VHH binders against Protein STRICTOSIDINE SYNTHASE-LIKE 2 (SSL2). Designs and how they scored, part 23

Target 1, 353 residues: Protein STRICTOSIDINE SYNTHASE-LIKE 2 (SSL2), of Arabidopsis thaliana (Mouse-ear cress) (q9slg8)
Amino acid sequence: EGPKHGGESMLTVQIPDFRLIPTTGALGPESFVFDFFGDGPYTGLSDGRIVKWLANESRWIDFAVTTSAREGCEGPHEHQRTEHVCGRPLGLAFDKSTGDLYIADAYMGLLKVGPTGGVATQVLPRELNEALRFTNSLDINPRTGVVYFTDSSSVYQRRNYIGAMMSGDKTGRLMKYDNTKQVTTLLSNLAFVNGVALSQNGDYLLVVETAMCRILRYWLNETSVKSQSHDNYEIFAEGLPGFPDNIKRSPRGGFWVGLNTKHSKLTKFAMSNAWLGRAALGLPVDWMKVHSVWARYNGNGMAVRLSEDSGVILEVFEGKNENKWISISEVEEKDGTLWVGSVNTPFAGMYKI
Below, E stands for the ipSAE of ESMFold2; O stands for the ipSAE of OpenDDE; V2 stands for 0.75 times the mean of E and O plus 0.25 times the DockQ between their complexes.

## First folded at step 11 (VHH)

Design s5 (from v11 with S58K T100D; framework vhh_vobarilizumab_d1; at its last look DockQ between E and O 0.01; V2 from the best seeds 0.00; counts 0 for: pae E 19.7 > 2, placed apart)
Fold by OpenDDE, look of step 11:
Structure s5 (fold): chain B 353 residues (1-353), chain A 121 residues (1-121)
Amino acid sequence: as target 1 above (353 residues)
Amino acid sequence: EVQLVESGGGLVQPGGSLRLSCAASGFTFSDYAMAWYRQAPGKGRELVAGIYSGGSTKYADSVKGRFTISRDNAKNTLYLQMNSLRPEDTAVYYCAAGPDLEEWFRYGDYWGQGTLVTVSS
């Protein structure tokens, strides 16, 4: 059993200096990544674009897209309606050797684009034995080039992710793509698996199971036989104070976890009574919309840094009254700055720590 | 054993040119991104230029248009052509292979011992 976070002393840090950086024309800078040269960050947006931050110019530029079919993708419309056509980049990671950006697109699957950007190409065929339905996050072993990535559901698509949560769907997978171009399932039966991060030494993966509000550790150095068995994992962290989304390594050690929404009495109750979610799905209610509205007003997220080995909460960042953190997805630390992503906001958060 | 050996440093007048070389061994050179870093006295180490395995390059703004990074995979050698050198280019120049994961691409996985470049009148 992994560490429980109940009663643990958490260091709450106040952020004295921050910028909200608008993502013009789109929402949901969910993930951040820097390239080999430290440039960026890069992030994926709701209209299917991957954009790059130019620090010297304080602006975003277009870098890549996951489809060439871009008609009707950009502009002031509800991007959720077209994300299956326009793409929805969620996870980003650079191959440190080639400079290629690998992309976990919720609809397009696993893709990559060269260091100069452009239209990404599929790394995997769409027609896998078990097709990717909700590709979410990825990380790359910098030494081996192996790509680890998550598929949140084989049933639900990104635009219906609340349904996945409410239904108790457990069809999520942790996947591996190696240099032989083979795809292997490392873990299955995960409840809305989300973020994945490789340990510093490459010994294990941490994988976020959002619907269970826990993080699993999957050991990589075990014999091939064990890697094929669903038994090569343990709970790294549980009892988190909110719904974990993405996970990233911190340069200071440990892992940053974006908590999308803090737990409330209601969410705790709902989690304890899964049948309620299933029952609710039977109602003629747009739960995605309900959730979106709720999140805007009540869904405060937070960032927690977990210790490297034990998964203990070391640091906690929260939005202040004037700066509410809504639907936090990812925290990326670079040069004393936290880049905070969100699923739904029209801006990225930049916080100096 | 991984080895990176820099050479080509020295004293040069402002406006002069130098060519640095880095001989690599102990790993598959062609598979790695390579970079030149420099560290001036009293300053932190900074990226000067990088080159991916595929040959794409990037430069620090301070050296753009003056420096050229290149590689010869057949010789396992990395180069830095430095033109129009300035006093502010004075530093120990380091060859690096790959980016350090912990430093988010800021530092290489492997480092040479460095070569001193002094630009002075």
Scores: ipSAE 0.029, ipTM 0.410, lowest interface PAE 4.0, mean pLDDT 87
Fold by ESMFold2, look of step 11:
Structure s5 (fold): chain B 353 residues (1-353), chain A 121 residues (1-121)
Amino acid sequence: as target 1 above (353 residues)
Amino acid sequence: EVQLVESGGGLVQPGGSLRLSCAASGFTFSDYAMAWYRQAPGKGRELVAGIYSGGSTKYADSVKGRFTISRDNAKNTLYLQMNSLRPEDTAVYYCAAGPDLEEWFRYGDYWGQGTLVTVSS
């Protein structure tokens, strides 16, 4: 079992407020990555930009965009409505050997851009890239350059993600791309697959299934004896206190997991009965708007750090009072600092341990 | 054209008080969340205090109990009352505004030019 406790058993650590760093002109710094020189972090924003933090100057600069057509993308409007045109970069990872930044853009697929920035270009052959409907997250093996990435749904795009959660959709996939220029599906039939993280020694992946509130471990080597399934995976953690988003390795061991929303008895019951969700989707109701109202009143964004071996919760990170997040997508730990992401805030969080 | 104009900055002794104002024009003030940010020399810009369109407030830990944010919707003006000032409060203070939306809170759409506050010796 992972975690070893029921849904009510958590270690809660008192966390004071942390510094908020505005992103200017857009929101949703969801994920953070540093390059191999330690520069950054880099993050993708709601208007399709990727920005880089200049630590010496304490400001963001524009680094890249995921589409060349920028008319109407920036400025005062609801960026969620234009993501399919402007792009929405979600996952980011650097290739150690080239310095290229790889990008999982929810609408534009798997992209990359050189170390000097600019307009990102497709990584996969066009036909394979266009088949990606909701590209969410990636990680790269620093020795081999193999790219592991997720497609959250073959049915629902990001702008309709509540439909994926409510419908019982299980079309999510975990895939890899390597020097053979082939895309290999490692796991299929995943329920709103989200973050992916490579283990420190490269022998397994952790993969988030948001709709199941659990994390799977997929063994990458032939010596895995834990899995009895054809897909060579096992449950790493389950019964999480919220809906997990991104997952990142901690330099102190284990993995940080962003939990964008705590769940209730009602949401757990609804998620366990997909036919109720499918029936509800047939009603003339804007479920994205219903969710936004619910999240605003019940927003209890948090993050947990899980033990690498057992998946037990070692730490709980939760904003308090003035910095109580509506949603936390990710915690990136670097050099004694936690960078905290969210899909909907116009700022990044920064907390020194 | 949207404008945010800060005023009330200046030089003050430690332990003193100062009141900042931000005059707003070019948008429906009562529909916007408003905030004060500051940027100290050689440091990043940080939130000091925010106030939603409905009047709820939020404060950075470093200023809680010493600073008070308020708004006057009839005068389209945002205020920051700063008491018990410390040398660490020395910074350029910026007024910011963003719409208070249902599913997305677009914060920081508009920024002022800033007003300098110096707390010396």
Scores: ipSAE 0.000, ipTM 0.117, lowest interface PAE 19.7, mean pLDDT 81
ESMFold2 (binder alone), look of step 11: mean pLDDT 84; pTM 0.850

Design s6 (from r6 with Y101W Y102T; framework vhh_7z1x_3; at its last look DockQ between E and O 0.71; V2 from the best seeds 0.00; counts 0 for: pae E 10.8 > 2)
Fold by OpenDDE, look of step 11:
Structure s6 (fold): chain B 353 residues (1-353), chain A 122 residues (1-122)
Amino acid sequence: as target 1 above (353 residues)
Amino acid sequence: QVQLVETGGGLVQPGGSLRLSCTASGFTFDDYAMNWVRQAPGKGLEWLSGISGSGSDTSYADSVKGRFTISRDNAKNTLYLQMNSLQPDDTAVYFCAKDSWTDFYEGYLDYWGQGTQVTVSS
């Protein structure tokens, strides 16, 4: 059993300086990645674009898209309605050996694009035994080139992720794509699996199981399985103070986890009673909208840094009173700055620490 | 202040060999992975090779795999690139670059040398 994070004094660090960087024309910079040269970050947006931050010019530029069908994708409309056509890049990782950007697109699956950007191409055939329905996150082993990625649900699409959470869906998968172009499922029956991160040494994967509010550690080498359990996985962290989304390595050690929303009595109750959730899904209510509204008013996200070995919370960052962190997805640290992503905000957060 | 100084570049015939050196200062050398990057005329930056802080792990781009060898001497704070079977397409400015991490897993290049010119021509 992994460490329980209940009751330990979380070191809350006040962020002295921050910038909110607008994502013009779109929202939901959910994931950040820097290229091997330190340029970026790159992020995916609600209209299906992958954009690159030009630090010297303080602006975003278009870098890539996950489909050539771009008509009607951009502009002042509800992008959620067209994301299945326009794409929704959620996870990003560079292959340092090739310079290629790999993309986990919620609808288009696993893709890649060259270092100059453009239209991404599918890495995997669409005809997998089980089709990717909600590709969410990925990481790449720089030594082997192996891609690890998550599929959050075989039932629910990204636009209905609240349904996945409320229904008790456990069809999420952790998967592996290797240089032989073979896809292997490493873990199945996951409850809304989300972020995935490879350990520094490549010995294990951390995978976020959002609906269970926990992080699992999957050992990649049989010899590294320190767990008394016959399973190749163990609980790395549980009892997190909110719903974990993406996970990223910190250059200072450990892992940053974006907590989308703090737990409330209501959310805890709902999550504990799957039958209620299912019943609620039967109501003529747009639960995505409800959640979005609720998150704006009550849902403060958090950034937590977990220790590398034990999963203990080392650092906690929260939004200030007037600057609520809404629907936090990912935290990427670079050069004393945290890039904080969100599922729904029309800006990226840049926080100096 | 971090300093990286590349040496060993020059003119070589196709099929020839060169050994580049990079002398590092201003940081604990063995705590960080080191990399070689090149830029050909009119082309973008291309990562070639990386080596972990301890030197135990190395990686290569496909374009140079089997021809180039990265190594380091931590006692001398020096990074090396042995380049064999050089081709005209290898003509570029070669840069030594410090990684932000002890391994080249997810780190980024945070410091660069001035570069050394390598020209492969008949």
Scores: ipSAE 0.063, ipTM 0.582, lowest interface PAE 3.5, mean pLDDT 88
Fold by ESMFold2, look of step 11:
Structure s6 (fold): chain B 353 residues (1-353), chain A 122 residues (1-122)
Amino acid sequence: as target 1 above (353 residues)
Amino acid sequence: QVQLVETGGGLVQPGGSLRLSCTASGFTFDDYAMNWVRQAPGKGLEWLSGISGSGSDTSYADSVKGRFTISRDNAKNTLYLQMNSLQPDDTAVYFCAKDSWTDFYEGYLDYWGQGTQVTVSS
């Protein structure tokens, strides 16, 4: 059987020795999903591909792309320069009733592709889809097929995400798309909204606000006292030790949250004083490049599993020594295995608990 | 170990009905959700329906909702699929599959039967 690690109620700190699985030809396996047949995981890459892991052959195969315009997308080059043409799939979720894979592509909006893969197509009408400047994450209610998704900023595209963090931007939105074929905004004015996860019974969403280092709970049951309050949301977790990215339910209870980098009092102070960041953005400096170089030398990614009810940290996963991660975007737990993602690595991590 | 055996396939006319059975052994049947999946000639797998371990909760793919009914008899370790209003595009091999969890929304399909052929033709 597997190692003696636990989903115990007491806080545990695990410093795992991950198996690293290359994503040959591209970077950034940021998010993972398994299909309802147990196959996968599937993940989106920096060149606009979505690849599927074949466990019995220990290799990735191409499954889908988020644009039909593929010239110049694959191969060795700076993929961030071509994301607006090639796409950048981030969030993934399957709709059980159709077998379709839904995709939050940072540039191409909300997309879907059939269960056999191929070229993904837009879910929303063109005008509504074009209003999504930074589509980040989604989750789907398996009972109803309702799609919940996030747009991190109406101002900053993914290629400028450091600008969103530095400017104090609060144009993020949480939305749903349902059987009425309309988009409904559930929450607005969010600070770099990122991951979204549906509760097991479907009565609430957890929504990550990366720039605020916190997670909100949005109640979906309009008849409950909480769902009928002036604001339909509450703080689920705050004061997290790093900048949260994606959030996924754990089959052992609670939620895994990827934390891209730990923060310090200095970084928190700087983020709390957005006027300094806005002033800095006026300079002729490529802040994405500055951050990229800084992260290669100073990045310190981790993940936490939060209690379902209280939001308290139950587990901390952090690489050590030569296995240290520059950043962690997501942990997907399946069958005692943790699949670990990052936006900036040419590999996925795998750890058996 | 775990074994799932489908029966009840065959040839039917369009508009007809057919009931598939799946006999389970090698595990505690009541503890796990059960599913039906089909594969049409030359096509991929299509999930059709799931039923919780207790039998109290069911779900259906859009393609079969209203025509197919999943049920289980936990005393006989048997899963059923009642198929009505069959059409030629329902022609496929139909598989019984065990879920890894008591609720088919939470788990994945870990064990499969060998399948039974259903052919709908004039």
Scores: ipSAE 0.000, ipTM 0.516, lowest interface PAE 10.8, mean pLDDT 85
ESMFold2 (binder alone), look of step 11: mean pLDDT 89; pTM 0.900

## First folded at step 13 (VHH; framework vhh_8k46_1)

Design u1 (from y13, 19 letters changed; at its last look DockQ between E and O 0.01; V2 from the best seeds 0.00; counts 0 for: pae E 13.4 > 2, placed apart)
Fold by ESMFold2, look of step 13:
Structure u1 (fold): chain B 353 residues (1-353), chain A 122 residues (1-122)
Amino acid sequence: as target 1 above (353 residues)
Amino acid sequence: AVQLQASGGGFVQPGGSLRLSCAASGFTFDDYAMNWFRQAPGKEREFVSGISGSGGDTYYADSVKGRFTISRDNSKNTVYLQMNSLRAEDTATYYCAKDSYSDFWSGYLDYWGQGTQVTVSS
């Protein structure tokens, strides 16, 4: 089995020129972005820092933090237990007109920081920002400056994301923020909505629905203010070989999608029997810990590049030589190089095509 | 239950040596990297040294490199820190900790032991 869109050949790539780059002191370089000068990448870490790669010095520097209260955030402890205090930056995008970095922080909402870094500040008014329970991803239209972003669940915070996967939660939202200074919901009732990517021409968004293992295309009605935003979507890709996370446009066409884990007979059975997940949540079991152990010993990260036209798989990235990728959240392709991220590794990958 | 017990601290003159031990129980010791951290009064905890589950890879903070040696004995579920050429700035409570990874030092620590005091003074 494979992608539902059919008809196109798959290719597994083996990339001989690769490098694993430690993110010392923290883990989870989940997403990458380059600034408008082509410098970077920038990535968010488990302790609430955003770091920038200095290619000519082969090192990370601290660039920004998503909360000013830093006591107890860095250093040796279980960062996932402090994310709600320290912040967890997940999605990043630059506004080309200002050079500001916009940040989807899982706990702190939609933030931004200037091109010289520092402490990020809230973009939205407090009341609107507090309605965001699990801010995950964003993209920015470079022509209009409109910010599109996702809130993965209004019920489950990131620290309990396995609950969102197991419960059948459908409270995810795709939203925009523009010159009206208002948050507009474009699509609701999404099952663990995750990555979002704007098309090359700006005429649609691709949005990942992790719990349904599919990607939706939302058509942007930029010529009509009165269009029903919640009715303007279709399935772009389905039947993916794993649970999709982030999605990023490739400069060679199409979209890279990180797949945190490949499907197995067990995961396919669990998806077909969602009531088992709801029943299991009633047990006195720490399902985040169970998932953590399972992923560490059974995880097999994967990423795919999907055709822009049909959503079929054109390329596969997989760490076949060693089990180095327990999960993959994103591939950011820049200048012939793939930057590979994960929610739970203490390193980023840098692979040449 | 996971237990980590550090011992071997004491009072030492500058230039002296101490060997710290950390006995571990409640987990499969060989599967995890182990670390030493220290905390001086009024300062944050500071990484000192780490060692992979197999003992094949070792890591040191710049401030202790060349003076401290980490090792482990997986048959005794124990990690050691040999501290030579001790200085006044090495005065701290030393803690051992279990890393969540075997092959990489990550800084992501599952559990901390009780500390042992090291005091370097003339």
Scores: ipSAE 0.000, ipTM 0.236, lowest interface PAE 13.4, mean pLDDT 82
Fold by OpenDDE, look of step 13:
Structure u1 (fold): chain B 353 residues (1-353), chain A 122 residues (1-122)
Amino acid sequence: as target 1 above (353 residues)
Amino acid sequence: AVQLQASGGGFVQPGGSLRLSCAASGFTFDDYAMNWFRQAPGKEREFVSGISGSGGDTYYADSVKGRFTISRDNSKNTVYLQMNSLRAEDTATYYCAKDSYSDFWSGYLDYWGQGTQVTVSS
């Protein structure tokens, strides 16, 4: 059993210098990835674009899209309304051998695009036995080229992810795509599975189960049939101080986890009483909107770095008084800088540590 | 300053062998994974092989697996690529590249050496 974090002293580090980088015309840079040449980061936005950061020019450029249907996608409208048409790239990972960018798009499924960008192509047909409905995160084994990815729900789409959490949906999956173009479900019955990351040695996967506020470890026995077992997992970390989203490896060791919102007594209570969520869903309330508004004004996200082996919290980053982090999805560390993504912000955070 | 100097390229007949070397300086060599890439005329640069900082882990492109062997001597700050059973399609300029991390999984290429030409022709 992984460590319980309910009472552990956390090292809170204050960030001395930070820059907010606007994502013009869109919001929700939820994930960051650098290519294997060190360029980027790349991130996916609410209007379906994947953009690349040019450090020398201090600007974003368009890199790729997950659909050729772009009419009405961009602009100052509510992108949530069109994300099923425009795409919503959430997870990004580069293949070191090819330079291709693999994309987990919430609506379009698993895609890839070449190193020069453009319109991504489907890696998997949408018509799987169990169709991908909410593809969320991915990571690639650079040695084998195997793609591990998550599908958060077979019932709920991204635009209704709050409903998924409130309902107690457990239809999330951890999946594998290999060079033989075979898709395998590694874990099922996950409660809003989100981020996935390979260990440093490639021995296991960490997969974030957001609705349970925990991270699971799935051991990869490439030589064993056990790698396909639904029972080959353990709790890596539980009792996290908030709702975890994405998980990324730190160059300093361990894993960065973005926590969207700190737990309150109310959220804890709600999590313990699933029937309340279901009851609430019966109300004529747009809970996504409520959540968005709440997050904007009351959200308090944080970033935690977990130890690689035991899942102990090593570092905690929080926004300061006037610069509170709203909802944090992902933290990507590079060269002493943390790139911090959020589902709800019109900017990316760049923090020097 | 980081320097990577590749050598060992040349002309070889199909089925022949070559050994490439890349001498590194300007950084703690064993702290970083090293890689070999190649670029053929009119083609994109492609990954050939990689080795972790410790040398404990090696990786190969499918096209060279079983034929090429990557190794390193950390005492000499050198990474090697033994190329056996060379084919015409192996003709390319080969490049040594430094990773930013010790492991192969998370690093990006932060420095490139000068290329060494390998020509496989009858």
Scores: ipSAE 0.018, ipTM 0.476, lowest interface PAE 4.9, mean pLDDT 88
ESMFold2 (binder alone), look of step 13: mean pLDDT 78; pTM 0.781

Design u2 (from s4 with Y102S L109M; at its last look DockQ between E and O 0.07; V2 from the best seeds 0.00; counts 0 for: pae E 14.3 > 2, placed apart)
Fold by OpenDDE, look of step 13:
Structure u2 (fold): chain B 353 residues (1-353), chain A 122 residues (1-122)
Amino acid sequence: as target 1 above (353 residues)
Amino acid sequence: AVQLQASGGGFVQPGGSLRLSCAASGFTFDDYAMNWFRQAPGKEREFVSAISGSGSDTSYADSVKGRFTISRDNSKNTVYLQMNSLRAEDTATYYCAKDSYSDFYEGYMDYWGQGTQVTVSS
C-alpha cells in the first residue's frame, strides 16, 4: 500500500513567480496538454471550446469544439446552463501516431479531432451498455494507441458534481478504448474518479479517486506478478492533504497532482460521515453555489508532485495569501514552467520553477 | 465587448450623499455579480460592495456598512451604489467591476470599468 499522508506537509513550500493568463469569455481551464511539436498548451473551457496558447503572440486561439451546435454557447453568460448542449471538454490527450486530439467531454463523451482542429467527432457509440454520463479524464498509450479514460459518475452530471461528492456516489469507472474499437471497464465502483495517467513505461495507470482523497494504481501488464492477482490494483497514495483532481506525469519524474482544496477539520469530518452529506442534499440549498462561495474564501488549492514509485510527496506549491490558488485541478509541467488549471477560474496559471 | 461605464461621482460635503451608477453591456447582466471598489490616493484598491446576479444577496466592507447601499436593475443593466453619510475617508476613485460568477466573492473580477471620482471635502 502507498504512503499515508497525514497532517500538514512538512515539506518546503515554494511559491514560484507566476503569470495569470486570462481565458477571456470563459472559465475553467481544467486540463492542459501540449502537442508533439511542443506547441500549446491546449485547454478546454466552460463554453465548450478547446483553445490553444500561442506563446509567441501571448494569446489563445480557438482550436476545436465538441459539438456543432454552438448557438448561444459563447460569450459572457452562465455557461453551466448550456454546457450539456455546448459541451464541456475536461480531459485532453494527443495520439502520437495520428496527431489527433482525444477529448473527454463531460456531456459528449469520448471524442477526437484532427491536428488542425474543428468539430470533434464521437469515438464511441452512444449506445453503450452503460452510457457515459460524466466523462472526465483520459490518457493515451503512445505505443499502442489505447485510450484510458474515466467516467466520474453514472448518476450525476458535471454541473452537479458536488452532489455526487456529498451523496457518496460510487458509480465511477476507469475504462479503456482499444484499437478494436471496444470499450472495457477496468475498474468500477469508484468514488468520483477523476484524473488518470499512464506510467512512463505503460505498465500501470494511476487513477484519482477524489471522494476518497486517494490515488489508485492499476497494473496493465498481464504478465506482471502483481497483475495476476484478482486485485490488479493497489492504493498508490492516500491521505493526501486535499482533494485530488487530475494527475499528470512530470518530465522530471513522478506525477503532478492538483489539489482543489486543503483539508479542514470540517471536510475531514464530512468525509468520515457520509450520511451527513446525504442528509444535507435533502435541504433546499444549492450546494454547488455554496461550495463555489466557500472555495473562493477558504479554498486554497495546491500542487503536489508525487514520487513515481512510492507516491511520496516530493514537492509542494501553493499560492501566496494575496494570490490564493483556488480549486486547482491540474498541473502540467513544460520546460521549467507549470501550467496550473482550475475548474472555476477565468484564467490559467503559469508558474516558473 | 464588455463595457462598464460608471457615473455619478463628484464633490460633496461631509455628511452628504451621492449615487453612483454603472451601466453594463456586452454580457448577460443578471448572470453575474457586480462589485464596487475604490482607490484612494496612495492606497490600494479596496472592496466596497457587491451584489449577486439576482440581487438577492449583498455584501459590504465594514467601513461602509450601514452607510452605503448597493442595488441593481437588471432590466436596465445597471448597478447602483447609494452612498450616504459620506466622510472624508470615502474620498477615492470608485470602480465598478464584473464578477466572474453570479455569486460574489472577492478577487475574481474579469472586467473593470473606468473610475469615477468621489471627493468628500468641507
Scores: ipSAE 0.024, ipTM 0.484, lowest interface PAE 3.9, mean pLDDT 88
Fold by ESMFold2, look of step 13:
Structure u2 (fold): chain B 353 residues (1-353), chain A 122 residues (1-122)
Amino acid sequence: as target 1 above (353 residues)
Amino acid sequence: AVQLQASGGGFVQPGGSLRLSCAASGFTFDDYAMNWFRQAPGKEREFVSAISGSGSDTSYADSVKGRFTISRDNSKNTVYLQMNSLRAEDTATYYCAKDSYSDFYEGYMDYWGQGTQVTVSS
């Protein structure tokens, strides 16, 4: 049996020719999408705004918001405290046929906004949308318009996501929405389900289980009308060197996966002894704050590009020293440039490869 | 707490030069890259230049390449921006920033520090 990485040595990529792109008045440009004209990227921020990069002018413009009530959302305060009112857009994808931007907002559910921006509106009927407690990621089939999206937990909202990591929660779901206006569950019982990406030819989805440090492949061509929600998946990659977040197809083949932080002895021990995490949640401790302090001193974000054929690691993106990323949520590769995101920074990264 | 204090701005004629300084405290300075950003009235802040913690690597926005030079003195916890061949379009408030992707939500409000005004006018 060969090594997990296909017998190839893993290369650490350091990219010294970089540019930090600040985000005005907010944090957390954690995911990126370009429209079908190649403009952008677009990214969601901590205050509920979605902003668009104007490359010609080297600046962001406000494009959309995920709530209509904006009083108290922007400005110099702790946006974590207001995310449940102001929204927190995470996943973004354009529908090719309409130019609409679809949005997975952690608190507001599955939304969309027209190609000229504005206030996003709910895609799903109210009752179905309200069942989404932690909408995280989506992708859209450009030929069919089918929207595939994830709900990371029906128990833990984003502001308490460390609880989902520590508790052994398995309420995550992978779902689809199409022109029948119905939501179909494709996979359930997922542990902190996160990013989702459609294969180039549209015959499978890759879906990230952050708490299991693995990526599943769900075959779309094996589904039937009667068994569309049938458990039809396999492990695509496992034993990843960190906690995976978003996943995006690379134009050079394969998929980029953001890994929020590399594993340590402590995290490996905790993963092997999940009951300790559940016991710890019973203590009168603010685990979100504990994690934020720990990450500041020990966080080591990275990203990997996985082979589409085998799921083995082909490349590693990892900053070091002065270019260190405490956490990485996503790498979006376009035209020889890596756009690097994090939930924790007032910057996007732009790296030429 | 992290503290950044930019200085050295002023009025200058087109084609002139200025040297900005930024004194830093509250963190291990040589472990972090330092950045310069600028913001003209009514516009978004934009990246100008970055320098690695050791000073061995630099980066520049296309609009300033060949005219601006970033440097640092780690013994004085200070980063500099030498601005030559200044143009009217360079008029802005200039901010220095720690390359601090490690600052979580609670640290965002102090991230940009004090700025220094640069005005290029004939």
Scores: ipSAE 0.000, ipTM 0.196, lowest interface PAE 14.3, mean pLDDT 81
ESMFold2 (binder alone), look of step 13: mean pLDDT 84; pTM 0.834

